# Ledger of designs, part 204: miniprotein binders against q9bqp7

Target 1, 240 residues: q9bqp7
Amino acid sequence: VPQNWFPIFNPERSDKPNASDPSVPLKIPLQRNVIPSVTRVLQQTMTKQQVFLLERWKQRMILELGEDGFKEYTSNVFLQGKRFHEALESILSPQETLKERDENLLKSGYIESVQHILKDVSGVRALESAVQHETLNYIGLLDCVAEYQGKLCVIDWKTSEKPKPFIQSTFDNPLQVVAYMGAMNHDTNYSFQVQCGLIVVAYKDGSPAHPHFMDAELCSQYWTKWLLRLEEYTEKKKNQ

## First folded at step 16 (miniprotein)

Design jB2
Fold by ESMFold2-Fast, scan of step 16:
Structure jB2 (fold): chain B 240 residues (1-240), chain A 88 residues (1-88)
Amino acid sequence: as target 1 above (240 residues)
Amino acid sequence: SPERLEEIIRKLEEAVKLFEEGKIWEALLILYEVILELEELIEETGDPELEEILLRVYEALFLIREGRPEEAIRILEEAIRRLEELIE
């Protein structure tokens, strides 16, 4: 149990659209400052086991590919993920200029992979948008907030290569999603409430993406774990 | 204690089921909880059998990273059997 518990949901907010909500998806810019990001908190509070496993994986990959090959591999994985997110933002955004500028971004295997998921996505309310938890003092940049099969979700898009899925960033994906959710629910820049999450794992070969839906109960369970990670991060900072 | 070993077994069984369903991220989180619990028990008991079981769980995580979930599942099922033997 975290020492300083705070609720994930805001009882003063509704998940229904209201008349004051903007008709265009929100895109609040992320401003870098001393307030830690969700990803920083998670990276700085990895378990010893997670750190050792990551180092073991890294050393094995370096042995297989060489140092230069490993750098090229990781750079390519990063670039593919970045392009996938840019393509999704373009597809879900009403802005014509982005779609016209980068036609090639819209035709990747990853985009093919998520087509069946996108058919169930509607009512987009935020894209690549910054969230800040003003009470718990953390920030993040979420991918998407939209209705998935009628439920308002924080949606996180992930890429994976079959037959060798890249799982490093998947360890804390549920924690990342609920951290964004809790921040958004208490961020004055937003007026609505999100109670569900969705992690979508897209595949390079165009195989159907795997959706991992998180209902309100599951989000609450992961929220408690996120609060423990945040507490650990804060305690480490106090001892400096 | 037998109760804590039973809880670890339940978590490993859940992880195996999730890997079989292709829910790799959720299964991996459970494996990390298992590793943490095994580390704590080893610190408390100094049991070399638990140390061997922990090493097997680590190997399963490595195999998942390599995209070899079927081999990882077999190793986790072996770990479950070994933990059950410690209760018996």
Scores: ipSAE 0.000, ipTM 0.118, lowest interface PAE 14.9, mean pLDDT 79
Fold by OpenDDE base, second read of step 17:
Structure jB2 (fold): chain B 240 residues (1-240), chain A 88 residues (1-88)
Amino acid sequence: as target 1 above (240 residues)
Amino acid sequence: SPERLEEIIRKLEEAVKLFEEGKIWEALLILYEVILELEELIEETGDPELEEILLRVYEALFLIREGRPEEAIRILEEAIRRLEELIE
């Protein structure tokens, strides 16, 4: 049980969409501060086993591709991920703010993969927006807040490359989502609350993306795990 | 050796600059070199601070993958500061 319990949901915020749903998605800039990011907390609280698995995978990939080949591979994967997120932001942004869509960004297997999910996405409230949990003292940048199948969700977009296994820390993705939810629900920059999460895994080959929907109950379970990771991080930093 | 840490710092600074210039590909290549150099140094020294810095570089790579280069730059700048403190 976490020593410092804090609720994921804010009882002071009504689930009722205020009639003034901003027609424009929020994009709050991330402030440069000493506050740890969600990603930082998760990375620094990885288990020795997780670290070991990452290193073993890396060594295997270097053995298969060579050092230069692995560098190229890694760089390509990261670039594809970036382009995918940029394309999604462009797609989900209001038409009036659509800069000239680089048609090349939209011509990806990942974009094809998520098309069936995008059909169920509406009511975009935030895109690439910073969240801060003032009490628990962490920050994050969330990908999207929107309605998925009529439920308001924090949506996190992930890329998966097949056939080569990429070390997806898929294990911590639910923790990241609930961390963003909890922060947003208690961030004064937001007037609404989220109760659901969605992880979307897009595939390079254009095969249908896999949606991982997280209801309020599942979010609450992962929230407890997130709090434990945050406590571990805090203790580790006090001992340094 | 302080010289190896200085070289890592130089590479990280170059990567940050390249990111700011929008040269994402070149920056990613440099970050990979930094990872390899840090791993070698960690294997030799077993320094837990270097392990933490390596984790931060991986976090930066993760953020770049997620289309968040601005946050990645922040993390890399912090990593540079931490490395500078080790040389001092």
Scores: ipSAE 0.019, ipTM 0.407, lowest interface PAE 4.4, mean pLDDT 85

Design jB3
Fold by OpenDDE base, second read of step 17:
Structure jB3 (fold): chain B 240 residues (1-240), chain A 88 residues (1-88)
Amino acid sequence: as target 1 above (240 residues)
Amino acid sequence: SPERLEEIIRKLEEAVKLFEEGKIWEALLILYEVILELEELIEETGDPELLEILERVFEALYLIREGRPEEAIRILEEAIRRLEELIE
């Protein structure tokens, strides 16, 4: 049980969409602060087993591809991920703010992969927007807040070359999503609350993306795990 | 030594430049070298500031992996500034 319990949901915020839902998605810039990011907390609190598995994967890939081949592979994965997020932001942005859509950004297997998910996405409230949890003292940059199948969600977009049909295969991504939810729900820059999360795994070959929906109950379970990771991080920093 | 920190700064600057040029992999390789050099320096000095900088470099690597290179670049630029302050 976390020593410093804090709720994921804010009881002071009504779930009712205030009639003044801004027609334009929020894009709050990330402020450079001494405050740890969600990503930093998760990375610094990885288990020895997780670190070992990642290192073994890296060594295997280097053995298979060579050092230069692994370098090229990693670069391509990164570039594809970047382009995918840029394309999604462009797609989900209001038409009036659509800079000339680089048609080349939209011609990807990943974009094809998520088309069936995008049909169920509406009511975009935030895109690439910073969140801060003032009490728990962490920050993050969330990909998207929108309605998925009529439920307001924090949506996190992921790219994969391998099928990830189970949420368990997404490693710490559920923790990242709930961390963003909890921060947003208590960030004064936001007037609304989210109760659900969504992890979307897009595939390079254009095969249908896997949506991993997280209801309020599942979010609460992962929130407890997030709090434990945050405490571990805080303890580690005090001992340094 | 100031020389080792200067070399780390040089490498980080090069990595940022490579990222801006779209040479993501070459940049990542340099960041891995930076990590190794920082880890060695931290082991020798026990400097908590260097440890924080190392953590920021790891965060940048993660953001790159997540397809957020602009944010990663900002973090690396901050790391450079912090290292420069240590030499001063």
Scores: ipSAE 0.018, ipTM 0.458, lowest interface PAE 4.5, mean pLDDT 86
Fold by ESMFold2-Fast, scan of step 16:
Structure jB3 (fold): chain B 240 residues (1-240), chain A 88 residues (1-88)
Amino acid sequence: as target 1 above (240 residues)
Amino acid sequence: SPERLEEIIRKLEEAVKLFEEGKIWEALLILYEVILELEELIEETGDPELLEILERVFEALYLIREGRPEEAIRILEEAIRRLEELIE
């Protein structure tokens, strides 16, 4: 169990909208670089098995594509993900002017993949917004907070090429979501409570995206695992 | 979840029998199927035990390609036992 346990949910907050909630989605800019990000903590505390599988995958790709081909591939994956997130932010923004972007962004296979998920998304409260856990001392940049099928969720959008996404982007996704959730629930820039998570894996060929819903119980379970990773990171940094 | 683990176990047991019979190519095709199925489950669950089992299956694959099938069989039998423990 983690030595310094802290609750994921804030009993002083509600998931229902109230008069103090902003009418437009929040977009808090990312803060201080000295405070570790969720992604840095997870990267620095990967298990030996995760590191081994990632290295094996990298070696196989280099053998198949060559070093230059591998660099090109990874650059393209990064750009595709960036464009997908930009398109989703545009689609989910309530203002008409924010939707007047490149038409090609809105026609990607990834966007077609998520259409059936987007039909169930409403009540957007935050987009591409920074979170900070003041007590546990970490930061993050979450994709989206909105209602999915009537439940307020931290939503994380992922892209996947057939046959599969990168190993590192799949294994730690639940930890990433709950880390953002716990930070937001205790961040003074936000007033509401989030108790659910949603990981949406979109496909390049436009095949239907897979939603992975995380209820409050599952979020609490992954939160304990996140606290252990954060503890490992803190100890590793002290003993470097 | 238990049903999918049971299918992977069955395939690993079949691969072991094929290796024991000297049918290396047929056994390798089944190991590739096991690798793909384990990768799918790992993507869905994030289970670190499944990651370690996949690592062991890759080691067995390497040993077979190096002409050391007896050692590979022992590793695969270990992987089978570990998967059976996850069903409990």
Scores: ipSAE 0.000, ipTM 0.154, lowest interface PAE 14.1, mean pLDDT 79

Design jB4
Fold by ESMFold2-Fast, scan of step 16:
Structure jB4 (fold): chain B 240 residues (1-240), chain A 88 residues (1-88)
Amino acid sequence: as target 1 above (240 residues)
Amino acid sequence: SPERLEEIIRKLEEAVKLFEEGKIWEALLILYEVILELEELIEETGDPELEEILFRVLWALYLIREGRPEEAIRILEEAIRRLEELIE
């Protein structure tokens, strides 16, 4: 699909707040359906080379940790990521009850790691919220939409641990962010426009998290790459 | 092509310099670009040496995420040397 037919930014929308914007962050639940998710599209369109390299990585991990150790490792990575996202949603949510109930999550090294970044985050508009691109027919669940240093961003929170599939969890992160951005910009459930992305990597030991800011030009470049992955996914489905 | 390999070498050298300067996220952006370019070349050529080079770049990315930049720099320098050998 040509990028000029499906631009990432919606010319009918503004990135500035207006009076009709909700005061509470949006949290639209993700509905199960036949429409592919961003994660599935990316997973199903890995090149043969990426799959080969991922398998070599997995074999080395298994050799080092053993079968059970590898399974425990991947389970722990998933759990830590889930807990980190829950803590961030609690911190950024205006709900007192959620913040009070989870003291243990709020004391983690990952949360300490992101304090520097959180000081620059304000104007939260969406948390753990579903997006759908109505024309391109894909869905996703984004972590956060908020202002970072005064710019409205799709923010993706990552923990720094040995990766699951680091091909997808690292270099596909920019694609994931822009896919969510494009979907939100064309989703009738949302009224604002996002033009920037932010990938934040937090560290378990509390070391300062590193922000990877993506401006509008960079987002446009990755949007083109995302459209190619989406097209490849569609072609693969037709060949089954 | 030699010109595309030279461009990848330039980008990897720039990334190494940025990591040495502590500009981690600027360097990571360049590594993302290198990964995509290497994948394209591998698809075009089927060259197993390019697959080994890509693996090293991905391994360096992992090391950076684990807070081990000195090891990552060594791995990237090995990737650069291997690319230079392909030009020769």
Scores: ipSAE 0.000, ipTM 0.159, lowest interface PAE 14.1, mean pLDDT 78
Fold by OpenDDE base, second read of step 17:
Structure jB4 (fold): chain B 240 residues (1-240), chain A 88 residues (1-88)
Amino acid sequence: as target 1 above (240 residues)
Amino acid sequence: SPERLEEIIRKLEEAVKLFEEGKIWEALLILYEVILELEELIEETGDPELEEILFRVLWALYLIREGRPEEAIRILEEAIRRLEELIE
């Protein structure tokens, strides 16, 4: 049980979108601060086993591809991920803010993969927007806040070459999503709250993306785990 | 040169900071610059330690893409540490 419990949901905020919600998605810039990011907290609190598994995977990939092959692979993976997020931001942004869509960005297997998910996405409220939890003292950048199948969600877009049909296969991504939810729900820059999360795993070959929906109950469970990670991080930093 | 390594360290630190700030795209651009600079240095020096550092930066990029930015930051921090050891 976390020593410093804090709720993921803000009882002072209404779940109902106020009619005054801006028609334009929020894009709050992340401010440079001494405040740790969600990503930093999760990384610094990885288990020895998680570290070992990653290193073993790395070694296996190097053995298979060679060092140069692995470098090329990693660079390509990165570039594809970047282009995918840029394309999604362009797709989800209002038409008036659409800079000249590089049509080439939209011609990817990953974009094809998420088409069936995008059909169920509406009411985009934030894109690439910073969140800060003032009380728990962490920050993050969320990909998207939108309605998925009529439920307001923090949506996190992921790319994979391999199927990830289970939420457990997404590693610490559920923790990241709930951390963003909790921060947004208590960030004064936002007038609304979210109760659901969505992790979307897009595939390079254009096969249908896997949506991992997180209801309020599942979010609450992962929130407890997030708080424990945050406490561990805080303790580690005090001892340093 | 030590100056080139110091510049790479600076860029990596900035990238880590930007990641922590949620400025993922800005951080990724910096990491791309770092990769190019490291590749150039490796071509010039053939230093296997720089190859290991480059590998870590590339691995960090992969982890970011895979939605493991936390692991990526740790790997970048380790890359920074290794670069600092080369300057010493």
Scores: ipSAE 0.019, ipTM 0.284, lowest interface PAE 6.4, mean pLDDT 84

Design jB5
Fold by ESMFold2-Fast, scan of step 16:
Structure jB5 (fold): chain B 240 residues (1-240), chain A 88 residues (1-88)
Amino acid sequence: as target 1 above (240 residues)
Amino acid sequence: SPERLEEIIRKLEEAVKLFEEGKIWEALLILYEVILELEELIEETGDPELLEILYRVLEALWLIKEGRPEEAIRILEEAIRRLEELIE
């Protein structure tokens, strides 16, 4: 149990549209300061097991590809992920004109992979938007807030290569989603409530993406784990 | 070692329980840990039985991703039994 518990949901907020909601998705720019990001907290508080698994994966990849090959591989994975997020933002943004879209951004196997999920996505409220939890002192940049099958979700888009899982943040994906959710629910830049999460794992070969839906109960369970990670980060910082 | 095999068995049993409870994402996270641990153990030991068990676990992962959790659970239960035999 965390010593400094704080609720994930804000009972004064609703997930229903209201007249004050903007007609276009919100895109609050991320302003970096001394407040830690969700990704920084998670990276600094990895369990001993997670660190060992990541190091073993790294060593195996270096053995197979060489040091330069590993660097090229990780850079390519990063670039592909960046392009995938850019393509999704373009597809989901009503403000983007056809002339501003790059044909290559829309051609990846990852975009083909996610097509069936996109059919169930509507009512986009935020895209590539900053969140801040002023009370708990953390920030983040979320991918998307939209309705998935009628439920308002924080949606996180991930890329993966079949059949071997790529372990970049795999174990912490649910924690990342609920951390963004809790921040958004208490961020004055937003007026609505999110109670559900969705992690969408897209595949390079165009195989159908796998949606991992998180209901309110599951989000609450992962929120408790996130609070413990945040507490660990804070204690580690005090000891520096 | 037997202690590491026992830990992998424990995680697989936990994953099966979570899949049976419909907690697919939580179960998948544990299953990914099992896959990585099996890969490491295979690299250290060269045990062909562990390699075959890894292939079965990967098949279960594929079945889960295809929306076939009942079939995946049966395969994971088979993997648990095979790992138990290696300890004995």
Scores: ipSAE 0.000, ipTM 0.132, lowest interface PAE 16.4, mean pLDDT 78
Fold by OpenDDE base, second read of step 17:
Structure jB5 (fold): chain B 240 residues (1-240), chain A 88 residues (1-88)
Amino acid sequence: as target 1 above (240 residues)
Amino acid sequence: SPERLEEIIRKLEEAVKLFEEGKIWEALLILYEVILELEELIEETGDPELLEILYRVLEALWLIKEGRPEEAIRILEEAIRRLEELIE
C-alpha cells in the first residue's frame, strides 16, 4: 500500500462537460523545471529484471545487425515514431489550425493502422499538452484527451513492429496513462476530469491497431502501482 | 577518465544543438554513440551516477520516439550538468 495515498479522481470536478467545451484543443507548454516527469519516474524505477531484458535485447540486436546497423535501426524507429505523433497531432487538430498537412506524413503504415480507431475518436480536448500534479510533484506531456466511443479518455499512441494484443505487453504504458490522468484531474489548467485511459498500439505494416481500453476500475488499479513507483523514485532521490 | 566524460559532454551538447536545428537523425546517431560510451564506462567503473545518466539519455531517446524532442532536450541538458559535476 502506498504511504502517500492520493486519489486518481478529483471529487471537486464534475464529470459533466461544462457547456463551454473549448472548440480548440488545449496545448499547454511543458515548463522547464526540476519536477520529475512521469517518464523519468518510470525509467529510474525499472526493475533489475527489466533492465537486464532490455540489455539482452540490445546485445542480440547488435549481434544481428552490427553496431552501425543497430544505430540505423534505432534511429529509424525513433524517426518513425516522431513522424507518427506529428501526423496524429495534425489529423486531430481543428481544420482551421491545420498547417499544410505534409502529405508525406500521412502516408505511413502506422497512420493506416490507426484509421479504424480514429473513426471512434471525437471531442478532442487536449493535444500534446502538459500536465502537472502539484501535490504529488510530477509532470508529464500527454498525447491526447478525447472521447473514444463516447468516453472521455487520455489516449496514448504507441508504435510497434510486433503485435501487442494484450495490455500486459505494453509494459509500463498503463502506468504512464494513469499518471497523466491523475495529474490532469488535479491540474488547475484543466476544468474537466477523465475517468478512462486508452493505449493504441499502431503497427508499421498497416495492420489494424490494437486499442487497450482502461475503464475507471482498471485505471484505479494501475494508479496504485504508479504511486508505489513514485514513492520508490522519491526514496531513491533522497538517498542520493 | 575526465577526458572520456568531457567527450561524452561534447557529444551531448552537439546532439542538443542538432535537435534545435531540426537535424533529428544526426542527433540520434550521436546519442547512440553516447550510450555506447556510457555503457563502456559503467562496465569499467561501476559508477552508479553514470548509470543514472545513462537512464536519462535513454529517457530522452524514448521521448524522441514519442515525438517529444523538446522534453528530450531538457533531459539531455540535465544529463550534461550531471556529467559536469562529476568532472568537478
Scores: ipSAE 0.020, ipTM 0.412, lowest interface PAE 4.5, mean pLDDT 85

Design jB6
Fold by ESMFold2-Fast, scan of step 16:
Parts: sequence; C-alpha cells; structure tokens
Structure jB6 (fold): chain B 240 residues (1-240), chain A 88 residues (1-88)
Amino acid sequence: as target 1 above (240 residues)
Amino acid sequence: SPERLEEIIRKLEEAVKLFEEGKIWEALLILYEVILELEELIEETGDPELEEILWRVFEALLLIREGRPEEAIRILEEAIRRLEELIE
C-alpha cells in the first residue's frame, strides 16, 4: 500500500489549536467489533525473528523461575504496567488534586523514573482514548495525547524491568505510535492533527526514563512500515 | 570474545559438512547450539551484527525443515564469513 494513497497526516486538518477543542481530555470508549486492533495486527504479522526471540525469552524464564514462577512473574509485570498507566492518567487529569489521588498508585519506581518527563508534559487532549481509521479499517486505544516540550505528541508509556528485561513487541513500538497517530488524524471524533510521537520507557528501579521523540519525518517513515504490516495482515486474514 | 566467535564458526562449519553428508539431525542439533550461543553473546554485547547473523542462521534452520538444504548451506556459509570479519 503506497503511502501517497493513505497519508499519515490529514491535509484537511489544521495544525493550529482550535478554540472549540475540549478543555477536558477526551476519553472515547473502545467499541468491540470485527475490526482488528493495532495490537492484533502487529501480533499477527511478527517476523520469524521476533517470534523466535520471544519464544526463547519465554523458555529461558521458565527454566529459571519454573512454570508457576513464570506465570507469577508475567502477572506481576502486567499488574505493574496497569498500575503505572492508571497513575499516569490520574496525574495528567486536571480535575484531580494531589490529595485526592491514590498515593498507592503514585508509589513506584516507574513513576519516579518518569518525573523528569512529566515536567515537560502539558496541554493534555486525550487519555486512554479509542481511535479508529475508518478507511484503513483498524482500531486502537492510545495512552495519551499531550504537548511534550511544546510539541503535540501521541505519547506511549512503556515499562521495563532491569536486569531481567521483558521482551514483547519491542521492535514494534514506533509502529504502534504512528498507527494510533494516523487513526486519530482520520477519526471524526477528533478535530486536531498530531504530527509527532513520543515513546517513554520507564524503569522499575527508578532510573531516569528514556524518551524517544519522533518528529514528523520519522513518523512518516514508520507509517510506511505500518502500512506494509497492515497489508500483510489483510492478506494473511484472507488466506486463513 | 574472539575465542567464543571462533568456536561458533567451527560449529557452523561442522553443521555445513554434516548437511552435505545428509546427516540432517546431527547438523540441526549443532545449529540449535549455535543459536543459543549467539543469543548469549547478543545479550552480553548488544551487537546488531550478531543479531542479523542469528536471524540468518534461523532462516537456514527453517529452509532445512522445508527440504531446501542447498539454500540453507549458502546462508550458513554467509554467516561464517560475517563472523570471521568480526574477528579480523
């Protein structure tokens, strides 16, 4: 699928803030339907190398922790990630005060890790919000849309454990961000245009989070790769 | 580091010889050993060249399973050359 036929940025949308934009961050609920999610598309089109690395990581962890230990470990990683996203949504919601926030949600190395990033985040426009690209027929649930250092970004929050890293869709993080961006830019539930992305990797030990900023040109590059993955998914689904 | 790379090269050379002799299962066991050793080196070094070589060895493994050993041997010979270049 040529990028010329399906651009990431919507030429009919303004890059300028609109006076009618909601003052409260948008939170569109995800509708269950037959339309594939970004996550499903990426999972179904993993390269053989990605599948091999993921399976090897799993086997290595099972050997070290045992089957029950591995299940407990992965459950804990999932729960920590969920709590991290809940804490970030609470922190970034302007309607809540510090005293009203659940301090248990704010108590983690991951939150300490992102403090320096959060100082540069403002103008939140969407939190835990559904996006749909009606023409390309995919959906997603993005974490956050806000200004980072003055630039409107789709922001994706990631957690990482050291020294035993969890490998899941690591190569696909930029593709995930641009897929959400392209969907939002063509979703009638939203009126603004996003041209930049930000992947923030937070660390369990509180080490400073690593921000990976994606400018418009880089987003366009990864959009081309996302379109190829989406095409691969469509062909694979047709043959199944 | 160079000594470990030399060991991997020797194992890949042995695997190629075994595939040429039609000893498929013996050769496959050696390829699995090479894959595990490359994974350990990648984890220790973060070297993207080793990651690319691992992918090529994995492709060769799949070609063998598809009954295409001549193509697999060519890929393994390429992997050997790339590893030799990392040594000097």
Scores: ipSAE 0.000, ipTM 0.193, lowest interface PAE 13.1, mean pLDDT 78
Fold by OpenDDE base, second read of step 17:
Structure jB6 (fold): chain B 240 residues (1-240), chain A 88 residues (1-88)
Amino acid sequence: as target 1 above (240 residues)
Amino acid sequence: SPERLEEIIRKLEEAVKLFEEGKIWEALLILYEVILELEELIEETGDPELEEILWRVFEALLLIREGRPEEAIRILEEAIRRLEELIE
């Protein structure tokens, strides 16, 4: 049990969207702050074993691909991820803010992969927006807040290549999502709260993306785990 | 040794430059080398500041993979500054 319990949901915020659905998604810039990011907390609280496995995977990939091959692979992964997020932001943005959609950004296997998910996405409230938890003292940048199948969710978009790179860093994705939820629910810049999470894994080959829906109960379970990671991070910092 | 830290700084600066040039892959490879060198130094010294810098470099790598290179560059620039402070 976390020593410093804090609720994921804010009882002071009504679940009812105030009738003023902002016609424009929020995009709060991430401020440079001494406050740790969600990503930082999760990384610094990785077990020695997880770090070791990651390094071994890297060494293996370098051995298999060579240094240049590994360089090319990582660049491609990065570029594909960047283009995918840019394309999604463009798709989910209001039509009035749609800069000339680079048609080339929309012609990706990843975009094809998520098309069936996008059909169920509506009511976009935030895109690439910063969240801060004032009490628990962490920040993050969330990808999207929207309704998925009529449920308001924090949506996190992930890319996966086949074969999947063995970087199992994806295991903390649920923690990242609930951390963003908890921060948003207690961030004064937001007038609403979220009760659900969604992780969408897009595939390079255009095969249907895999949606991982997180209901309020599952979010609460992962929230407890997140709080434990945050406490571990805090204790590690005090001992340094 | 200060020399090892200077080499790490050089590599990080090179990585930032490569990112600015759009050579993301070459930059990522350098960051991986930096991680290995930092891990070795941490094993030898047990310096908690180096451990923090290592984690910041890891954060930058993850952000790059998530398509957020601008934020990653900022983190790397901070890591460079922190390493420079250790040499002084």
Scores: ipSAE 0.081, ipTM 0.539, lowest interface PAE 3.3, mean pLDDT 86

